# VH-VL binders against Beta-1,4-galactosyltransferase galt-1 (galt-1), part 17

Target 1, 206 residues: Beta-1,4-galactosyltransferase galt-1 (galt-1), of Caenorhabditis elegans (o16374r189to394)
Amino acid sequence: KMSICVPALFGNGYDAKRIVEFIELNTLQGIEKIYIYTNQKELDGSMKKTLKYYSDNHKITLIDYTLPFREDGVWYHGQLATVTDCLLRNTGITKYTFFNDFDEFFVPVIKSRTLFETISGLFEDPTIGSQRTALKYINAKIKSAPYSLKNIVSEKRIETRFTKCVVRPEMVFEQGIHHTSRVIQDNYKTVSHGGSLLRVYHYKDK
Short names: E, the ipSAE of ESMFold2; O, the ipSAE of ESMFold2 at other seeds; V2, 0.75 times the mean of E and O plus 0.25 times the DockQ between their complexes.

## First folded at step 8 (VH-VL; framework fv_spartalizumab)

Design w1 (at its last look DockQ between E and O 0.55; V2 from the best seeds 0.62)
Fold by ESMFold2 at other seeds, look of step 10:
Structure w1 (fold): chain C 206 residues (1-206), chain A 120 residues (1-120), chain B 113 residues (1-113)
Amino acid sequence: as target 1 above (206 residues)
Amino acid sequence: EVQLVQSGAEVKKPGESLRISCKGSGYSFTDYWMHWVRQATGQGLEWMGIIYPGDSYTNFDEKFKNRVTITADKSTSTAYMELSSLRSEDTAVYYCARHDYDSGYPLDYWGQGTTVTVSS
Amino acid sequence: EIVLTQSPATLSLSPGERATLSCKSSQSVLYSINNENYLTWYQQKPGQAPRLLIYWASERESGVPSRFSGSGSGTDFTFTISSLEAEDAATYYCQQYYDYPYTFGQGTKVEIK
């Protein structure tokens, strides 16, 4: 019913523990499919093993995506290609698709409701193809959220300048990282959600 | 420093309406939920409702839903609670309180309270 | 709607004694995704607004003395003052913020003999 597209996971400096937390917590929230795009040649051995484990166990779809050159602007165009590929993979397959980075989590505000119930409410109007909401940066020393038992969290609030999207993939023609560029019909809508029911947090290592 | 300043004490008659203001300062008003809580003399705390000023979302305890209106004015950083068709049992101190949802601190700052007496 | 039941209604103790307060929820307030309980404890002294002491059932708010603590999970919660001081005479409330309406317990009044 729900999927996540991670349109670019760049290969160096990443912590395998972060990927484990991302996959496990989103699975607990009811995400059924996670698509991760990365240049696998640039991953360290620990990251490769972790991603292979989840891919072999059908928890993620790992997609090798390599850019031949690095110039100003090229990295962003690579993200458009992966976003488009991921959108097409989910059209006709999942009801709601999230586009976010591996350290970002969409979270329901009302704790008695599941993520699916929250998203379904935001899309009750059948003409809505996309919801975007502001990204909140949280700077923490160590956290118990996400689910890891090893964390002691000191939560700090920061303000965001960016948005992230959840879409009905069959209603979107062109998708970006921070917005839906075009819907497939003029009577379909893109909507900004103000944060009262759904938030997206960017969690950083200190 | 975070402060919530409420409008002054009121004396009302049954059947009238009550309107209390709560001005928030020292924080980003639209990024925090605002709750309304009341307390009758010698009694416990009673949650009435909530607003998220960022998108005007509201929710109310069912017992007040037909009588209570909660609004916010972002330009003045002020929340309002109106309770209509007042009865003597509405005599209470009314509080506004800020909810820092992102930090998990669900009523970290409270207004000074507004004493309301409903008598005939 | 989630009902919070506090006990005892009144607790009269001497300075230095341990105060133990109970809050029982009619439904679980544990959010299994982050493993946190959405329950808070407040202190209210006469003529004043409540003061937040404990959030997530067990975490002390900044500036709260270490003699105050909370524990429990799911439906059963305990608030403890390890060594009671004269200024701790107050009414203590639990509140859940798991589901609307965000209900309070009826309060436990702590008196110093």
Scores: ipSAE 0.666, ipTM 0.851, lowest interface PAE 1.3, mean pLDDT 84
Fold by ESMFold2, look of step 8:
Structure w1 (fold): chain C 206 residues (1-206), chain A 120 residues (1-120), chain B 113 residues (1-113)
Amino acid sequence: as target 1 above (206 residues)
Amino acid sequence: EVQLVQSGAEVKKPGESLRISCKGSGYSFTDYWMHWVRQATGQGLEWMGIIYPGDSYTNFDEKFKNRVTITADKSTSTAYMELSSLRSEDTAVYYCARHDYDSGYPLDYWGQGTTVTVSS
Amino acid sequence: EIVLTQSPATLSLSPGERATLSCKSSQSVLYSINNENYLTWYQQKPGQAPRLLIYWASERESGVPSRFSGSGSGTDFTFTISSLEAEDAATYYCQQYYDYPYTFGQGTKVEIK
């Protein structure tokens, strides 16, 4: 009933442990389908084996995609294409679809509620096709982050200018990287969530 | 430095309303939850409610939900708690307290408290 | 609503003795996704606002002496002062922040003989 689209995994700068943490944490939160877009031929050996393991065990759907190389915004154009493909794969299949990078995590604020219960509440109005919420950059000092979600912070950077989306895929006509550009009907709407019930964290090492 | 400064002591009569302010400084007011907690003389702490100033989301203990209003003014970094239809059992010290959810800290900073006496 | 029950109500001990306080929750405050307990301990001295001591059931806040510790999981929690000092005379409260309303225990008063 919930899926995640990772519209670009560039194959560099991320270790296999990060991928394991992403998949395992989101599975624990009730994410049932994870779509990862990357050029498999450009992955290093450990990353390739890790993604292959999860793909063979039906934990992820790994999609080969060669990202264009361009000055400025190289990832931007490739991400728009993969975002659109992933939206279409989920239309009619998945109730809620998240769009985020693999080092970003959507978490409920109220701990007695599951991620699904939290998202269902945010979409209680049946005319809502998309929710966007602000990204929080966190550099946690806990060795075992992010699966602990224990934000004992050595350095904290809060940025609210970038947002990430969760959508009802059947209600979205055009999805952007940080927003839903168009819903399928005029009376359907996109809304912003201010962060009181749902947070999205970007866990970055320097 | 983080500071929470509350409005001064009040003396009220039954049936009146009270309104307590809590001005936050030294931090990003809209990025932290603000709690309201009260304590009657010689009694324990009683959680009343919460606001997230970033989107004005509120939640209250059911025992107060029909009498309490919690608001925030982002432009002055001030939260307000209003309690209507006062009774003698509402005599208490009222605290505001900050919650840093993103860092995993609960109520890390408290206001100085506002003493409210409700008597005839 | 989650009810926190503290015991004992009052604990009277001599300096240097070990104080052990209990907080029992009517339902689990363990979030199994991150394996953390959403439980906090505060100290309150007369005429003062509460002071945060322990969060996530066992993590000491910065500047809190090492003689203070917390333990437990799920529904049963313990707060310990390993060697009481005169300034530890206070009332200690547990609070859960797992579900609204974020309730407090009724408190344990620690007295120094």
Scores: ipSAE 0.621, ipTM 0.835, lowest interface PAE 1.6, mean pLDDT 83
ESMFold2 (binder alone), look of step 8: mean pLDDT 92; pTM 0.930
ESMFold2 at other seeds, look of step 8: ipSAE 0.604; ipTM 0.826
ESMFold2, look of step 10: ipSAE 0.612; ipTM 0.830
ESMFold2 (binder alone), look of step 10: mean pLDDT 92; pTM 0.929

Design w2 (from u5 with heavy chain P107A L108F, light chain T40A; at its last look DockQ between E and O 0.54; V2 from the best seeds 0.00; counts 0 for: pae E 3.5 > 2)
Fold by ESMFold2 at other seeds, look of step 8:
Structure w2 (fold): chain C 206 residues (1-206), chain A 121 residues (1-121), chain B 113 residues (1-113)
Amino acid sequence: as target 1 above (206 residues)
Amino acid sequence: EVQLVQSGAEVKKPGESLRISCKGSGYSFTDYWMHWVRQATGQGLEWMGIIYPGDSYTNFDEKFKNRVTITADKSTSTAYMELSSLRSEDTAVYYCARHDYDSVGYAFDYWGQGTTVTVSS
Amino acid sequence: EIVLTQSPATLSLSPGERATLSCKSSQSVLYSINNENYLAWYQQKPGQAPRLLIYWASERESGVPSRFSGSGSGTDFTFTISSLEAEDAATYYCQQYYDYPYTFGQGTKVEIK
């Protein structure tokens, strides 16, 4: 009932163990499919083996894709293509699809509620096609704790410019990295969530 | 530097309403949840409800849902708790308490000084 | 609703002695995703608001003396004062912040002889 689209995994700088944690934590939260777009040429050998393992075991769908590099290192044109492809893969199949990077996690605030229960509540109005939520930048100092627990508080406030979305894929016509650009019918809604029930944490491992 | 300052003590009669304010200072008011907790004389602490001032989300103990209203005014950094249809059993000290789900201290790290409310005929 | 039961109700000890307080939860407050217990301990002196001492069952809040500690997991939790001081005379409450409504134990009053 839930999937994640990771529209770009950059080839260098990621620890293979970090990717294992991402996949395993999201699977534990009830994410059933993770779509990962990456240029495999840029991945080291341990990363390639790790991603192949999960792909072979049907935990992820790995898509080999070379994004054009323009505008001072921003991949806007290429990322629209991967986001659109991932939206189409989920339309008519997945109830809720999350769009986030490998170092970002959607986390329910109420710990006794599953991620699916939390999302279902946010989408109780059947005309809501997408939920946009703020991203929190934090420094993770203790890997065994929740990403927001035991951490040194970041100087930065919750980032409202770089929001991330969870959508009903069948209700979205055009999806961006940070917002839903267009729903398929005018009476469908895109809404913003202020962080009381669902958070997106952006973690830095270093 | 972080302070939660509550409105002063009140004496009420059964059937009246009370409204207690809690002004937060020394921190970003909209980045922290605000809880309301009461304590009757000789009894323990009783959680009443919560507000997230950032999006006005609220939740209440079922015991109070029909009588309690919790609001926040972001422009004055002040949370309010209103309890209607007062009974003598509502005699208690009422506290506001701050909570940040995103930082160390996932529990109630700062408390207001308390507001003593007496309900008697 | 999660019920927290504290024992004993009152504990009367001399300075320097070890105080051990129990808090039992009617259901687990362990969050399986991060493997952390959502349980806190507070100290309350007469006429004062509660003061946070311990969060996540075992983590000491900043500025809290090292003689205070917490342990346990799931449903069974322990709070310890390793060597009582006169200033530790207070009522101690456990509190869960796992699920709404948040709840407190009924308290353990610690008295210094």
Scores: ipSAE 0.403, ipTM 0.753, lowest interface PAE 3.1, mean pLDDT 82
Fold by ESMFold2, look of step 8:
Structure w2 (fold): chain C 206 residues (1-206), chain A 121 residues (1-121), chain B 113 residues (1-113)
Amino acid sequence: as target 1 above (206 residues)
Amino acid sequence: EVQLVQSGAEVKKPGESLRISCKGSGYSFTDYWMHWVRQATGQGLEWMGIIYPGDSYTNFDEKFKNRVTITADKSTSTAYMELSSLRSEDTAVYYCARHDYDSVGYAFDYWGQGTTVTVSS
Amino acid sequence: EIVLTQSPATLSLSPGERATLSCKSSQSVLYSINNENYLAWYQQKPGQAPRLLIYWASERESGVPSRFSGSGSGTDFTFTISSLEAEDAATYYCQQYYDYPYTFGQGTKVEIK
C-alpha cells in the first residue's frame, strides 16, 4: 500500500550501486512499488542494465521520459509533469505515495515501528492529504561506503527549503517537487511534520 | 562543550508538585531529544519520558503518564519536567539526558548533574 | 515493554582480571533495516551521573578506553572489561533504545578487591 515516485533520474552522479541501495532499502521498509522516470537513451550501460533488471522483476516501473525542449529552460516544469503523471498513476491504487529523489530516504524515527505504521499514524486524521517533512543532509564523503542508512554522519541542520512529501494520492489535486500545492477539497489539508517521527535523509557530497 | 545543568536539590512534602529544569548549552537544543531518568537511593535507573524540542513531541512511561508533564522552552534552551501528587516513593535523583537519533551513537551521550529530590512528611 | 535482565548482580574481581557482564532482552532490539542493535552500556560511579560507554551494542563512545567492549545481537548481549583498573569500580547498566518506553537493566555492580 506504499509507493515511491522518483520524478526524474538524471546526471552522472547517480550510479547503479546507489539505485540498488535505494530499491533494496525501500523494499525492506515495505515500499511495494517504485516509479522511476528517466530518459533511457541518456543512461550508461550499467545503469540501464540495473534498471532493466528491477523492471523485469517487477520491483520498479520504469517510465521513459524525454523532454521536448532544451533541458535548462524546461527542467523544473518537466519535473512537474513527471510528478503529476506519477500522482495520477497512484490515485485510487496506493494508500500512501512518497515523492523523493533516489538519494533520499524516508525513515521512521521509532525503530520498532514500520514505515507503514509511522505513516498511518501521521495520517490518522482523515482530512490530511499530505505530510511534508524536513530534509536532513548526510555527508557521504565522511564514510567510505556503501551509501545507506549506516552512513549516517549527519549535519546538525534541518533544511526547511527542501522538504519532501508523502501523500494520499486521491486527495491531491496539484503536487510539486517539495510541497503539495492543492488538495482536492477545501477542508482537506497539508501539514508539516517537524521530524520527531519521520525523517528524510539526503546524501550529498559535502 | 556540551553541558546540561539542572536546577538544585529539593525537599518536598507528599501531595506537592516537583518541577525540575535542565538547561542545555554547547549544542543545537532543538536537534536532540531530551530524556528524563530517575534513580531512587540504591536502585537502578528508571526512564520517565522524552521530549523532542524541535516539534514538542513527547512520550512517557505509562506509570507516570497521569502525573508527569515534560515541556521545553526553545528560546532559553531549557527542558522542564513536572511530577505531581508526590509520594515518598518519588524520592530519587532525577537526571536529564541528551540523545541524538540522527548521528552515530543513538544513546544518551550527555547527562545533567542530577537533582536530588526528597519527599518526606 | 522490553525488559532487560543483567547478570551477575555483583562481580568482585582483582585489578587486571577480565570482567564479563550479561544483558538479556525480552524482545529483539535488532533493527533489520540497518542491522544495528539498539542497545547501550553505561557506567555509573557513586555520586555521579551515568556515562555512556557503548552504543549499537558494540561501538565505543568517543574517549572510552579500549578495554571496554560490547558484543551480541538480538536478545543476548555481553559487556567486557578486558583488564580491570581501579577506576572501573562502578555499576554498569545496559539500556535499550529500540522501543518506548526505553528501559534499563537493573545493573551489575563491579567491585575491585
Scores: ipSAE 0.359, ipTM 0.739, lowest interface PAE 3.5, mean pLDDT 81
ESMFold2 (binder alone), look of step 8: mean pLDDT 92; pTM 0.945

Design w3 (from u5 with heavy chain Y101W; at its last look DockQ between E and O 0.50; V2 from the best seeds 0.00; counts 0 for: pae O 2.5 > 2)
Fold by ESMFold2, look of step 8:
Structure w3 (fold): chain C 206 residues (1-206), chain A 121 residues (1-121), chain B 113 residues (1-113)
Amino acid sequence: as target 1 above (206 residues)
Amino acid sequence: EVQLVQSGAEVKKPGESLRISCKGSGYSFTDYWMHWVRQATGQGLEWMGIIYPGDSYTNFDEKFKNRVTITADKSTSTAYMELSSLRSEDTAVYYCARHDWDSVGYPLDYWGQGTTVTVSS
Amino acid sequence: EIVLTQSPATLSLSPGERATLSCKSSQSVLYSINNENYLTWYQQKPGQAPRLLIYWASERESGVPSRFSGSGSGTDFTFTISSLEAEDAATYYCQQYYDYPYTFGQGTKVEIK
């Protein structure tokens, strides 16, 4: 019913414990598939072992890729390629697909509802192709690791340039990292959600 | 300092409408939920409804659904609760109260001073 | 609608005694994702707005004396004042914030003999 696309996981500098938390928390929320794009040759041994474990247990689909070089323009277009690949993998298969980084979590506000029930409610209008909401930044250094929903929220203002999307894959023509660029038909909509029913938390060390 | 300041006491007749304001200060008004809770004399607390001023989402207890309207004015940081077709049993103290969802564990951390409303024939 | 039933209706005790209040929910208020109970305890003195004491069933709000505590999970919750003081005479309410409407219990009045 739901999947997550992680369009870029950088080789070094990621804490394997954070990847475990990401996969486990999203599995508890009913995410059935997580697609992770990375250059496996550049992963350290702990990260390789962790990702292999989850891949072998069918919790994730690990997709190996190598960018031809790491300049700013190429990085953006490389991410667009992985986003497009992931969108196509889910079209006709998954009802709702999330596009987010490994340290970002979509969380329902109403506790009696599952993530799936919350997302289904936001997509009750059949013309809605995507929902976007702003990230709420949480500074992980101020709060205890591991990541938890009990962490105090950073007082950083909401950054509207950095939003994350949940889409119906079959209704999206062009998907970006932070927004849906085009829907398939003119009467289909992209909607900004203000945070009353669904929140996106982003944990950063800053 | 966080403050919620409500409009003054009111005396109403049955069939009239009630409109209470609640002005929030000392915090980011659009990032916090505003709840409305009432208490009849000698009775318990009764939750009426909620608004998220950030996107104007509202929800109400079914017993008030057709009579209650909750709105918010972001430019003045003020929430409003309207209750129509008043009855004598609507005589109560009406409270607004703040909720910070992002902290997850602090549902109604600040309360207004209360607005006493008397509905008498 | 989730109904919260508090007992006893009134509790009359001497200073220094232990007060134990019950709140029973018609449905579980335990959120399985974070394993937290969405239940809150408030104190209300006459002529005042309620005061938040306990959230997540057992977490004490900042500035609340340590003699106040909460426990329980799912549908059965307990609020305790370990050594009753004269200033603790008040009505205590539980509230759930698991599902709309965010209902309150009917209250337990604590009186000092």
Scores: ipSAE 0.512, ipTM 0.776, lowest interface PAE 2.3, mean pLDDT 82
Fold by ESMFold2 at other seeds, look of step 8:
Structure w3 (fold): chain C 206 residues (1-206), chain A 121 residues (1-121), chain B 113 residues (1-113)
Amino acid sequence: as target 1 above (206 residues)
Amino acid sequence: EVQLVQSGAEVKKPGESLRISCKGSGYSFTDYWMHWVRQATGQGLEWMGIIYPGDSYTNFDEKFKNRVTITADKSTSTAYMELSSLRSEDTAVYYCARHDWDSVGYPLDYWGQGTTVTVSS
Amino acid sequence: EIVLTQSPATLSLSPGERATLSCKSSQSVLYSINNENYLTWYQQKPGQAPRLLIYWASERESGVPSRFSGSGSGTDFTFTISSLEAEDAATYYCQQYYDYPYTFGQGTKVEIK
């Protein structure tokens, strides 16, 4: 019912622990498949072992991705290519597809609602092809964001200028990194969600 | 210097409508949930409903669903609660209260002073 | 809706004694994704608005004396005042914010002899 597309991993600085947290937390939320794009030659042994484990257990689809040219500075266009490939992999297959990085989590605000229930509500208008929602920056792990850490770390902010998308992939013609660029029909809509029901937590280390 | 200031006490008759304002200051009004809670004399706290002024999302206790309207005016940083078809059992102190915007869990960290409402015939 | 049942209804104790209050939830308020309990404790003195004391079942709000603490998980929660002081005479409420409506318990009145 739900999948996640993660852009290419080149130069992101993540360790295996963060990948494990990402996959496990999203699996708990009902994400059935996570698509990960990487140049496997550039992965260290710990990361290769971790990704192989989850691929062998059918929790991720690992796609070996090498840019067709060795041009300097082609990182952004390579990321758009992975977004487009992942969109096409989900079209006609997956009901809702999320586009986010390994340090970003879509979570429901109402804790008694599953992620699927929340997303289904946001898409109950059948003309909606994508939902763009605001990032909420958090300086701690989800479990470890207690009151007492507030005095040591930077203020937490909600940012409406930076968003991430969840889409109905069959209704999207062209997907960007932070927005849906084009829907397949004029009567389909892209909407912005203000954060009351669904949030994207973006974690930064301090 | 967060402050929630509510409109003054009211005396109403059964069948009338009530409208209470709650002006928030000292914080980003659209980034925090606003709750409405009431307390009848000698009774406990009763949650009525919530609004997120950032996108106008609302939810209500089913007990009040057809009688309560909760709105917010972003330009004045003011939330409103309207309760229609008043009954004598609606006699209570009505509070607005702010919900912390993050996931840490300080749900009602600032409360208004309360608005005493008496419904009698 | 989630019903919170507090006990006892009234607790009369002498200064210096330990006060123990219970809050039982009809449904779990533990969010499995972050392993946090969405339950809070408030203190309300006569003629005043409630004051937030404890969040996430066990975390003390800033400026709250250390004699106040909370514990428990899932459906069973406990609030403790380790050494009761005269100013602690109040009614204490639990509230859940796991699911709408965000219900309160009926309250426990703490009286000091």
Scores: ipSAE 0.475, ipTM 0.760, lowest interface PAE 2.5, mean pLDDT 81
ESMFold2 (binder alone), look of step 8: mean pLDDT 90; pTM 0.914

